# Designs tried in a protein design chat: VH-VL binders against q8rqv0r968to1091. Part 4

Target 1, 124 residues: q8rqv0r968to1091
Amino acid sequence: VEYEAEFGVQSGVSTNTNHAGYTGTGFVDGFETLGDNVAFDVSVKAAGTYTMKVRYSSGAGNGSRAIYVNNTKVTDLALPQTTSWDTWGTATFSVSLSTGLNTVKVSYDGTSSLGINFDNIAIV
Below, E stands for the ipSAE of ESMFold2; O stands for the ipSAE of OpenDDE; V2 stands for 0.75 times the mean of E and O plus 0.25 times the DockQ between their complexes.

## First folded at step 7 (VH-VL; framework fv_sipavibart)

Design d2 (at its last look DockQ between E and O 0.16; V2 from the best seeds 0.00; counts 0 for: pae E 16.1 > 2, placed apart)
Fold by OpenDDE, look of step 7:
Structure d2 (fold): chain C 124 residues (1-124), chain A 122 residues (1-122), chain B 109 residues (1-109)
Amino acid sequence: as target 1 above (124 residues)
Amino acid sequence: EVQLVESGGGLVQPGRSLRLSCAASGFTFDYYAIHWVRLAPGKGLEWVSGISWNSGSIGYADSVKGRFTISRDNAKNSLYLQMNSLRAEDTALYYCAKDLSYRSYSYGMDVWGQGTTVTVSS
Amino acid sequence: QSVVTQPPSASGSLGQSVTISCTGTSSDVGGYNYVSWYQQHPGKAPKLMIFEVSKRPSGVPDRFSGSKSGNTASLTVSGLQAEDEADYYCSSYAGRNLVFGGGTKLTVL
């Protein structure tokens, strides 16, 4: 299941369509300052370990974002540089989710770096 | 015209404190990151500190961490540098410089002040 | 903190081309496309000449160009003119901070 970043609960960011290759109706832009975040309500039928994918563009270099699940930091996700701002990469990691509704937050915290464009997340 | 004007420099003894100010005009101050950069005699440019438009992102050079504090007052279009525990090696011409970015760091500085001189000597 | 290295001096004749290197690591120059170049004449504030590796601000002549390969960025000044004699500094994003090179004194012969 995919969740478009432009439909997430946003703080400190904006949306844009001025780069090619995004999914949905746009992507999250201006994701570059401490405190910026996008949160999603993710529902699963059973507790367990899932694969989470983050689709992003990072034309200026290697970035990083912190991932929080239910207010607990689970990982610092590396976002390697993409060929251009019109090229999108996918970063993947394993995440533990509880039965029912979970809050997944992609955040720029004290360990994060560089502005990136954020397109969507997928839970597999 | 976009302009930055530094002030507050002077002669101080080691261990003392000094507060620099930078007054901005000609642009929307609260949209841009601002930096302090210094030039010591016989040395090159050294990045000292930077602050994003909303003060959400702040950085310091290792040489000044724990001693210097950068801050901004968007209502006054002003940037500040509180320098504590000053050392001889802090002697330099201190520039404030406007970042190209409309929000965080772009890491290119297109507008510079004339600088204010800080001399630390016993 | 990252160390970025420039040659202390460079020279070229009028009308010729000169290239100044800026060598860092994968954590700064090689890691990001946020390399800038500044020109500074004696007694003057620095002037931005190149940003984001190869972009020129308005008013900077096209004889100034920037590039990057690996961990080394380069500033090329073609068609050297007398007024190009100055100190040149590179800078780079360096993991939340900014770093300058040591500077290069360019002499026009």
Scores: ipSAE 0.025, ipTM 0.673, lowest interface PAE 4.9, mean pLDDT 92
Fold by ESMFold2, look of step 7:
Structure d2 (fold): chain C 124 residues (1-124), chain A 122 residues (1-122), chain B 109 residues (1-109)
Amino acid sequence: as target 1 above (124 residues)
Amino acid sequence: EVQLVESGGGLVQPGRSLRLSCAASGFTFDYYAIHWVRLAPGKGLEWVSGISWNSGSIGYADSVKGRFTISRDNAKNSLYLQMNSLRAEDTALYYCAKDLSYRSYSYGMDVWGQGTTVTVSS
Amino acid sequence: QSVVTQPPSASGSLGQSVTISCTGTSSDVGGYNYVSWYQQHPGKAPKLMIFEVSKRPSGVPDRFSGSKSGNTASLTVSGLQAEDEADYYCSSYAGRNLVFGGGTKLTVL
């Protein structure tokens, strides 16, 4: 299941369409103030460890974003530079999820770097 | 030939409204975002607003937010700027400009009109 | 809110090189590879000279070049010609909107 960034709960960020190759109807950018984020309700049938992937663009350099699950920080996800803002990469991370709904948040916090374009997140 | 032609400028009193139009020709209008950019005497260029190919993503400069509304009619190859509650500082030459990116924003504006003048004065 | 700074003026003699700076922050010039440069002659519409930091549109001479380091973008005009005398503006994507520099008047001596 893919969760399009533009349909997540956005805080301090915005949906944009100014780069080709995104899925759905757009992507999210505007991660510039600490605490800016997109949140998703991710449902799983069984508790366990899941691999998730983020589709992103990072044209200015190697970026990063903090990942929160149920308001607990899980990792700082590395987002290696893409060749342009129209080129999209994939980064993966592992999380423990509880049965049912989990809130997964992609956030710009004090350890995050650079502007990035965020297209979607999915369970792999 | 690729062209953008602005119209609807004029002299208006503060607090009044004005509607600008931009007519596009020579390219597929609904492939591209379009912007309004203004040039005020002594102040240089200022981005005012932008609208994506399908109107799904719209942006405004902080100085005009809540007063100006951008829209487009892709069937008529036309862009509009509704300017309400005009102030003296809105006095400028207003350009429409085509974003170069197919169904995206790059904020690289490769085609510009010649502009339409808005003067806000008592 | 994001702002970018250009020197108000620059000058050079025919045949020389001039570099114009555009300084912002990590939220604009430093955060994105979407810096553009525009040339504007009096009474004319702006002309796109550089986009995506360093790319030239078709028809722009290769003596115009763009680069970026950290939070500062640069336009270099080499082999100055009389017709290069104009106002030059940088712009940068700023995550929420576009910001322009204040402009640089280039005089060719």
Scores: ipSAE 0.000, ipTM 0.549, lowest interface PAE 16.1, mean pLDDT 86
ESMFold2 (binder alone), look of step 7: mean pLDDT 93; pTM 0.942

Design d3 (at its last look DockQ between E and O 0.06; V2 from the best seeds 0.00; counts 0 for: pae E 14.1 > 2, placed apart)
Fold by ESMFold2, look of step 7:
Structure d3 (fold): chain C 124 residues (1-124), chain A 122 residues (1-122), chain B 109 residues (1-109)
Amino acid sequence: as target 1 above (124 residues)
Amino acid sequence: EVQLVESGGGLVQPGRSLRLSCAASGFTFDYYAIHWVRLAPGKGLEWVSGISWNSGSIGYADSVKGRFTISRDNAKNSLYLQMNSLRAEDTALYYCAKDLWLRSYSYGMDVWGQGTTVTVSS
Amino acid sequence: QSVVTQPPSASGSLGQSVTISCTGTSSDVGGYNYVSWYQQHPGKAPKLMIFEVSKRPSGVPDRFSGSKSGNTASLTVSGLQAEDEADYYCSSYAGRNLVFGGGTKLTVL
């Protein structure tokens, strides 16, 4: 299931279309100061381990973002540099989710680095 | 004319079930998340549940988890709330309300129905 | 889950300004920029006055404004008119729920 970032619950970030290759109607940028985040309410039918995919662009270098599930930090997800701001990478990690709704937040916190462009997440 | 019309309210005994419906017209229903919000005398507004445009994200207030089920039928422009194991504290005027954001949710609700009354008493 | 609090009442004279507070935590008002304000007259459905902390829907007068600092959001109603007398509710995204404040009865003196 795919969640477009520009339609997540946004804090401190903006939706833009000034780079090619995003899905949906745009992507989220401005992701570069403490407290910037996008949150998604993700529903799963059974508790278990799922694969989370984050589609992003990091043209200025190797970035990172904190991932929270249900207000608990799960990881600092590495977002390796992309060739340009018009190219998109996918960062993948395993996430444990509870039955029903889970809040998944991609956040800039005290351990995060660089501005990035954020396109979507997928839970598989 | 943009409208949401709730129906299916009534008087029921505690422990019984009721199904609410919300019929949408005048806008593209499958673009938007929809919420159920209730108003009880003396308690004010309480968010009950919300469902994204494609049902991929569903939320419930803690007070109704495990008892209520939200669903939608985008082909019929309809939202539903199945309410099981009803309690006296579920007595309220139930609204459906449209989320502002296209193909996401923001919990800013710009269009509300008139509500349907649910009374749970012995 | 978080509790969001509002004063139970507020008042102001015609033509003056009033500010209603909405106080939560870092898990809701402080953690997200999804605070909304609703006006509700007796027997009517709520009306969205402010969304995303400070944005005003089309058709809402610009004398209604919103702001946030830390864990507290505020609705300011300036140039008070008799029609502004109503119940006002804030709401905040809270990570997997939406939470409403308890409501504020605004009286125009």
Scores: ipSAE 0.000, ipTM 0.570, lowest interface PAE 14.1, mean pLDDT 83
Fold by OpenDDE, look of step 7:
Structure d3 (fold): chain C 124 residues (1-124), chain A 122 residues (1-122), chain B 109 residues (1-109)
Amino acid sequence: as target 1 above (124 residues)
Amino acid sequence: EVQLVESGGGLVQPGRSLRLSCAASGFTFDYYAIHWVRLAPGKGLEWVSGISWNSGSIGYADSVKGRFTISRDNAKNSLYLQMNSLRAEDTALYYCAKDLWLRSYSYGMDVWGQGTTVTVSS
Amino acid sequence: QSVVTQPPSASGSLGQSVTISCTGTSSDVGGYNYVSWYQQHPGKAPKLMIFEVSKRPSGVPDRFSGSKSGNTASLTVSGLQAEDEADYYCSSYAGRNLVFGGGTKLTVL
């Protein structure tokens, strides 16, 4: 299941369409400052370990975002530089989810770096 | 050479408006956050405002909120500060300064202009 | 808006070390590792000396170092030289804004 970043609960960020290759109706831009985040309500039928994918663009260099699940930081996700701002990469990691509704938050915290364009997440 | 050049300063009466400009050269302007910082006579540095590379993030000091507006024109490699309802305490040397990081806020400013002087007096 | 405090003045002899403090709160200096230090000589623009608490930009000598404990960041200048005499300012992230300390006049004796 994919969740478009532009439809997430946003704090400190904006939405844009000025780069090619995004999914949905746009992507999250202005994701560059401490405290910025995008949160998603993710529901699963069974507790367990899932694969989360983050689709992003990082044309200026290698970036990083913190991932929080139900208010607990689970990882710092490396976001390697993409060829350009019109090309998109996918970073993947394993995440533990509880039965039912979970809150997944992609955040710029004290360990994060560089502004990125954020397109979507997928839980598989 | 990376350079910032401020202009638009001058003497104005309280309540009037003034628009400052900052011209950038030697770097990719549209990938950096830019800030305004001022130095009042006999005082220290004060952060005034900052704007991200795409204008998606803007901040103001409490002392200027509602009166000052920061903006940028990436095509002209220029930063602006529209100052309305000027007060005597706005008197200062106004610097524009480039953030150290591309597409990010490092909160370290590595390139500064020489400043433009604003004097607000009756 | 946050208030960040520096001593108004500091002094040291040539070749000695001096430390300048920068004290804030858990909402600024103590809350994040986004503390910067600037050197300013009379009639000149500020120069970035330290960023992210302890990192030096290219060209800044290693006799300038930064650290932080609790709500207090510190700039240490070792092997003091005459040209180090200047005003020094700390800055910190503060709720998406920046805040500067009041500045410290460093005199080299």
Scores: ipSAE 0.018, ipTM 0.660, lowest interface PAE 8.0, mean pLDDT 91
ESMFold2 (binder alone), look of step 7: mean pLDDT 92; pTM 0.937

Design d4 (at its last look DockQ between E and O 0.14; V2 from the best seeds 0.00; counts 0 for: pae E 12.2 > 2, placed apart)
Fold by OpenDDE, look of step 7:
Structure d4 (fold): chain C 124 residues (1-124), chain A 122 residues (1-122), chain B 109 residues (1-109)
Amino acid sequence: as target 1 above (124 residues)
Amino acid sequence: EVQLVESGGGLVQPGRSLRLSCAASGFTFDYYAIHWVRLAPGKGLEWVSGISWNSGSIGYADSVKGRFTISRDNAKNSLYLQMNSLRAEDTALYYCAKDLGLRSYSYGMDVWGQGTTVTVSS
Amino acid sequence: QSVVTQPPSASGSLGQSVTISCTGTSSDVGGYNYVSWYQQHPGKAPKLMIFEVSKRPSGVPDRFSGSKSGNTASLTVSGLQAEDEADYYCSSYAGRNLVFGGGTKLTVL
């Protein structure tokens, strides 16, 4: 299941369409300072370990975002540089989710770096 | 050489408008956020406004919100500050300053201009 | 808007050490590791001396160091030299904005 970043609960970010290759209706832009985040309501039928994918663009260099699940930081996700801002990469990691509704938040915190464009997440 | 050069300062009456410019050279302008910081006579440094590399994130000090507008033209390597409804307390030396962060805000400023003086007086 | 407090003045003798404090709240100095320090000589633009609490930009002597505990950040200048006499300002991220301290005039005796 994919969740478009432009439809997430946003704080401190904006949306844009001025780069090619995004999914949905746009992507999250201005994701570049402390406190910026996008949160998603993710529901699963059973508690367990899932694979989460983050689709992003990082044309200026290697970036990083913190991932929070139900207000707990679970990882610092490396976002390697993409060929250009019109090229999109996918970062993948394992995440533990509880039965039912979870809040997954992609955040720029004190360990994060670089502005990136954020397209979507997928839970598989 | 990395350089910022402010211009547009002058003497104006209260309620009037003024537009400051900052010309950048020697670095990739559209990779960095840029700030306006002012120094009023007898006071300390005061952050005025900041704008991200693509103008996607903008901030203002409470003292200037609704009156000042920050903008940038990456094609011209230039930063601007439109100051409306000027007040006596806006009198200051206005600096533009480059943020350290590469396409991010770090709120550390490593390159400063020489400043341009704005005087608001009746 | 957040208020960050510095002592208005500080002094030290040549070769000695001096520490300047920068006290804020959990919403600025204490809440983030984005504290910077600037040195400003009369008639000159500010110079970045410390960023992110304790990091030095290239070219800044290691006599300048930064730290933070709770809501108070500190700039320490060791081995004071005559040229260190200047105004020093701290700054901190403060919820999408930046805030400066009131500045400290450092006199070298």
Scores: ipSAE 0.138, ipTM 0.748, lowest interface PAE 2.9, mean pLDDT 93
Fold by ESMFold2, look of step 7:
Structure d4 (fold): chain C 124 residues (1-124), chain A 122 residues (1-122), chain B 109 residues (1-109)
Amino acid sequence: as target 1 above (124 residues)
Amino acid sequence: EVQLVESGGGLVQPGRSLRLSCAASGFTFDYYAIHWVRLAPGKGLEWVSGISWNSGSIGYADSVKGRFTISRDNAKNSLYLQMNSLRAEDTALYYCAKDLGLRSYSYGMDVWGQGTTVTVSS
Amino acid sequence: QSVVTQPPSASGSLGQSVTISCTGTSSDVGGYNYVSWYQQHPGKAPKLMIFEVSKRPSGVPDRFSGSKSGNTASLTVSGLQAEDEADYYCSSYAGRNLVFGGGTKLTVL
């Protein structure tokens, strides 16, 4: 299941279309202030370990973003440099989710680095 | 019309400090990164520093790290460069320049000021 | 310090095409698609001619074009006009810094 970043709840970030290759109607950028984030309501039928995929662009270097589940930080996800701002990578990690509704956030916090373009997440 | 106007240049002795300002008008200042770039006599352009739209990402050239501090005040549409421990090689015309990237760096500077001159000599 | 190399001078006659090179390494020009070109007339601020290797800002005529192959970016000025006589600088993102070339003085003969 894919969750487009531009349809998440945006705090301190914005939707943009000035780079090619995004899915949906745009991507999100502007992660510059502590606490900037995009939040998604993710519903799963069973508690367990899921694979989270983050589609992103990081044209200026190796970036990172904090991932929160239900307001608890679960990782600092590495976002290796992409060839350009029009080139998209996928970063993957395992996440534990509870039965039913989970709030998943992709956030800029004190351990995050660089500006990135954020396209979507997928939970599989 | 998009404009950037630098000020605060002057003649100073080595080891002293100077603070440059850049006043922005004609665009939404807090959407864009801003850079300082200098032009030294006989040496051409050198990037000095850059600051993202909300100050979350700041960079410095190796030649100025630890001596210069970039900052911005989005409420005043203003960019600053605090220059400490000045050296003769810091002598240059200092420009502020707008990055064209919306809420990111694109590293293309589409609007430049006319510059302010800093001369560091005994 | 990262360095990007341009020829110190270039020349061409009215109506000719001229290409100015900007050579770096895999850690800058070759590694990123953030190469820009600036035109600077004496006593004037630089003007952005090309960004992101090959894109033109609004108001820059299409006789200015940019490209990159390997570690070398190029600015091509076709249909040379007298007002094209200026200093030209390339710049490239270099991982931690933005770096400029040393500049090329273009003379229109």
Scores: ipSAE 0.000, ipTM 0.572, lowest interface PAE 12.2, mean pLDDT 86
ESMFold2 (binder alone), look of step 7: mean pLDDT 93; pTM 0.947

Design d5 (at its last look DockQ between E and O 0.28; V2 from the best seeds 0.00; counts 0 for: pae E 9.3 > 2)
Fold by ESMFold2, look of step 7:
Structure d5 (fold): chain C 124 residues (1-124), chain A 122 residues (1-122), chain B 109 residues (1-109)
Amino acid sequence: as target 1 above (124 residues)
Amino acid sequence: EVQLVESGGGLVQPGRSLRLSCAASGFTFDYYAIHWVRLAPGKGLEWVSGISWNSGSIGYADSVKGRFTISRDNAKNSLYLQMNSLRAEDTALYYCAKDLTFRSYSWGMDVWGQGTTVTVSS
Amino acid sequence: QSVVTQPPSASGSLGQSVTISCTGTSSDVGGYNYVSWYQQHPGKAPKLMIFEVSKRPSGVPDRFSGSKSGNTASLTVSGLQAEDEADYYCSSYAGRNLVFGGGTKLTVL
């Protein structure tokens, strides 16, 4: 299942359309100041390990973002440089989710770097 | 001995500027985020700003955004707060405080200075 | 900006237990497991008593404990001693900033 960033609960970020190749109706930018985040309500039928995919653009260099699950930081996800701001990459990692509703946040925190454009997440 | 020592407080008029400094010793300064927290009589503690170990992530309270600038000089083990457009509500005892977590924010501050007083009054 | 509420005062007798609440919202206390508690005696710097909801730093007595349920965090001080009389502040990460409660003056009777 795909969760579009522009329809997540946004804090400190903006929805934009000024770069090609995003899914849905836009992407999130302004993702560059401590505490900027997008939150998603992710529901799963069973507790277990899932694959999370983050679709992003990082034209200025290798970026990173903190991932929170159920209010606890679970990783600093590397977001390798993309060829341009119109080129979208996918970063993938394993995530443990509990049965039912999980709050997943993609956040700029103390270990995060660079501005990035954020398109969506997928949980598989 | 782990220490943080604030300086640069004083009496200033509204609309003026002041620069606070915080000198660190006894620990590896560039391992930790550092915060400014202020204590105003009758209002209690208020987080003002924080800066990550490498200055890559900086945060401000809404009440000071656009007026205050946090910075650090890791070669000098020093933290700074540039306070512009000061208001009476900025009157407080200003502390610097160390975040406890290696090269991250945990939002727990385990080492505090004794503070420097800023008074903003005509 | 997020608001976190503490009772302005609390009291207990020597040897009793007291609990101080810290109530926020889903954007702070309920949204992150980064709640801390600080003790401040008059004229002294704050001292970290609890971090990450329930963890004690080294040197803090185990009669200080922290917990959280929903949007409310709690500090419990058991076996009250005279030295526990102080101001207590909670703080919570709120996504971009840290918010403090208004403080609770604990009186040991």
Scores: ipSAE 0.011, ipTM 0.665, lowest interface PAE 9.3, mean pLDDT 87
Fold by OpenDDE, look of step 7:
Structure d5 (fold): chain C 124 residues (1-124), chain A 122 residues (1-122), chain B 109 residues (1-109)
Amino acid sequence: as target 1 above (124 residues)
Amino acid sequence: EVQLVESGGGLVQPGRSLRLSCAASGFTFDYYAIHWVRLAPGKGLEWVSGISWNSGSIGYADSVKGRFTISRDNAKNSLYLQMNSLRAEDTALYYCAKDLTFRSYSWGMDVWGQGTTVTVSS
Amino acid sequence: QSVVTQPPSASGSLGQSVTISCTGTSSDVGGYNYVSWYQQHPGKAPKLMIFEVSKRPSGVPDRFSGSKSGNTASLTVSGLQAEDEADYYCSSYAGRNLVFGGGTKLTVL
């Protein structure tokens, strides 16, 4: 299941369409400062380990975001530099989810770096 | 002693450029975010720009976006503000200020310099 | 651009308590717990008095306290002393930016 970043619950960020290659209706822009985050309500039928994918663009260098699940930090996700801001990469990691509704938050915290454009997440 | 010392202020005409410097001492420079804050005559404090400890996050006030550039040199324990296309409303005392929190933001600035004055006038 | 509002002036008698408000929106004061307060005497650099709504840096007397409700943060100065006469500024994280209030001149009567 794919969740567009522009439809997430946003804090400290904006949305834009001024770069090519995004999915949905846009992407999250201005994701560049501590406290910035995008949260998603993710529901799964069974508790377990899932694969989460983060689609992003990072034209200025190697970035990083913290991933929180139900208010607990689960990982610092490396977001390697993309060829340009019109080029999109996918970072992948394993995540444990509880049965039913989970809150997945992509956040800029004290370990994060660089502004990135954030397109979507996918739970597989 | 923890200290910040600003320099580079002066009198310039509108449209000109100026580069401010902030020299830090007494703390681990490369672990703190640092900000520029200005005080215009008869007005209040205005946040100008901020940069994270590793330069990975940079912000600007709307009033200076596209004209000012913040940067840092951790090897020199220095912060800079390149100010281009200066305007009369940029006239102010410019402070550099250290964020209180180590390797993060509290958005509270616990150490301030004494400021350097920038005057933009024709 | 966020606008954070403070009363331009406040006053109190020696030994009394005074409260200064800082009103913003859900995009700044109400949206984050990153409200700070600064004291500034004439000709001096600002001094951090409160950060993260209610935390005091080392060396700041406990008669300075901070709180927040909704979109309004408050600085309370209890046991008002003559040296408390100064300008007070609130600030808040505002999604990428930091924003200051317009400042409050506190007079001690």
Scores: ipSAE 0.013, ipTM 0.651, lowest interface PAE 8.5, mean pLDDT 93
ESMFold2 (binder alone), look of step 7: mean pLDDT 93; pTM 0.946

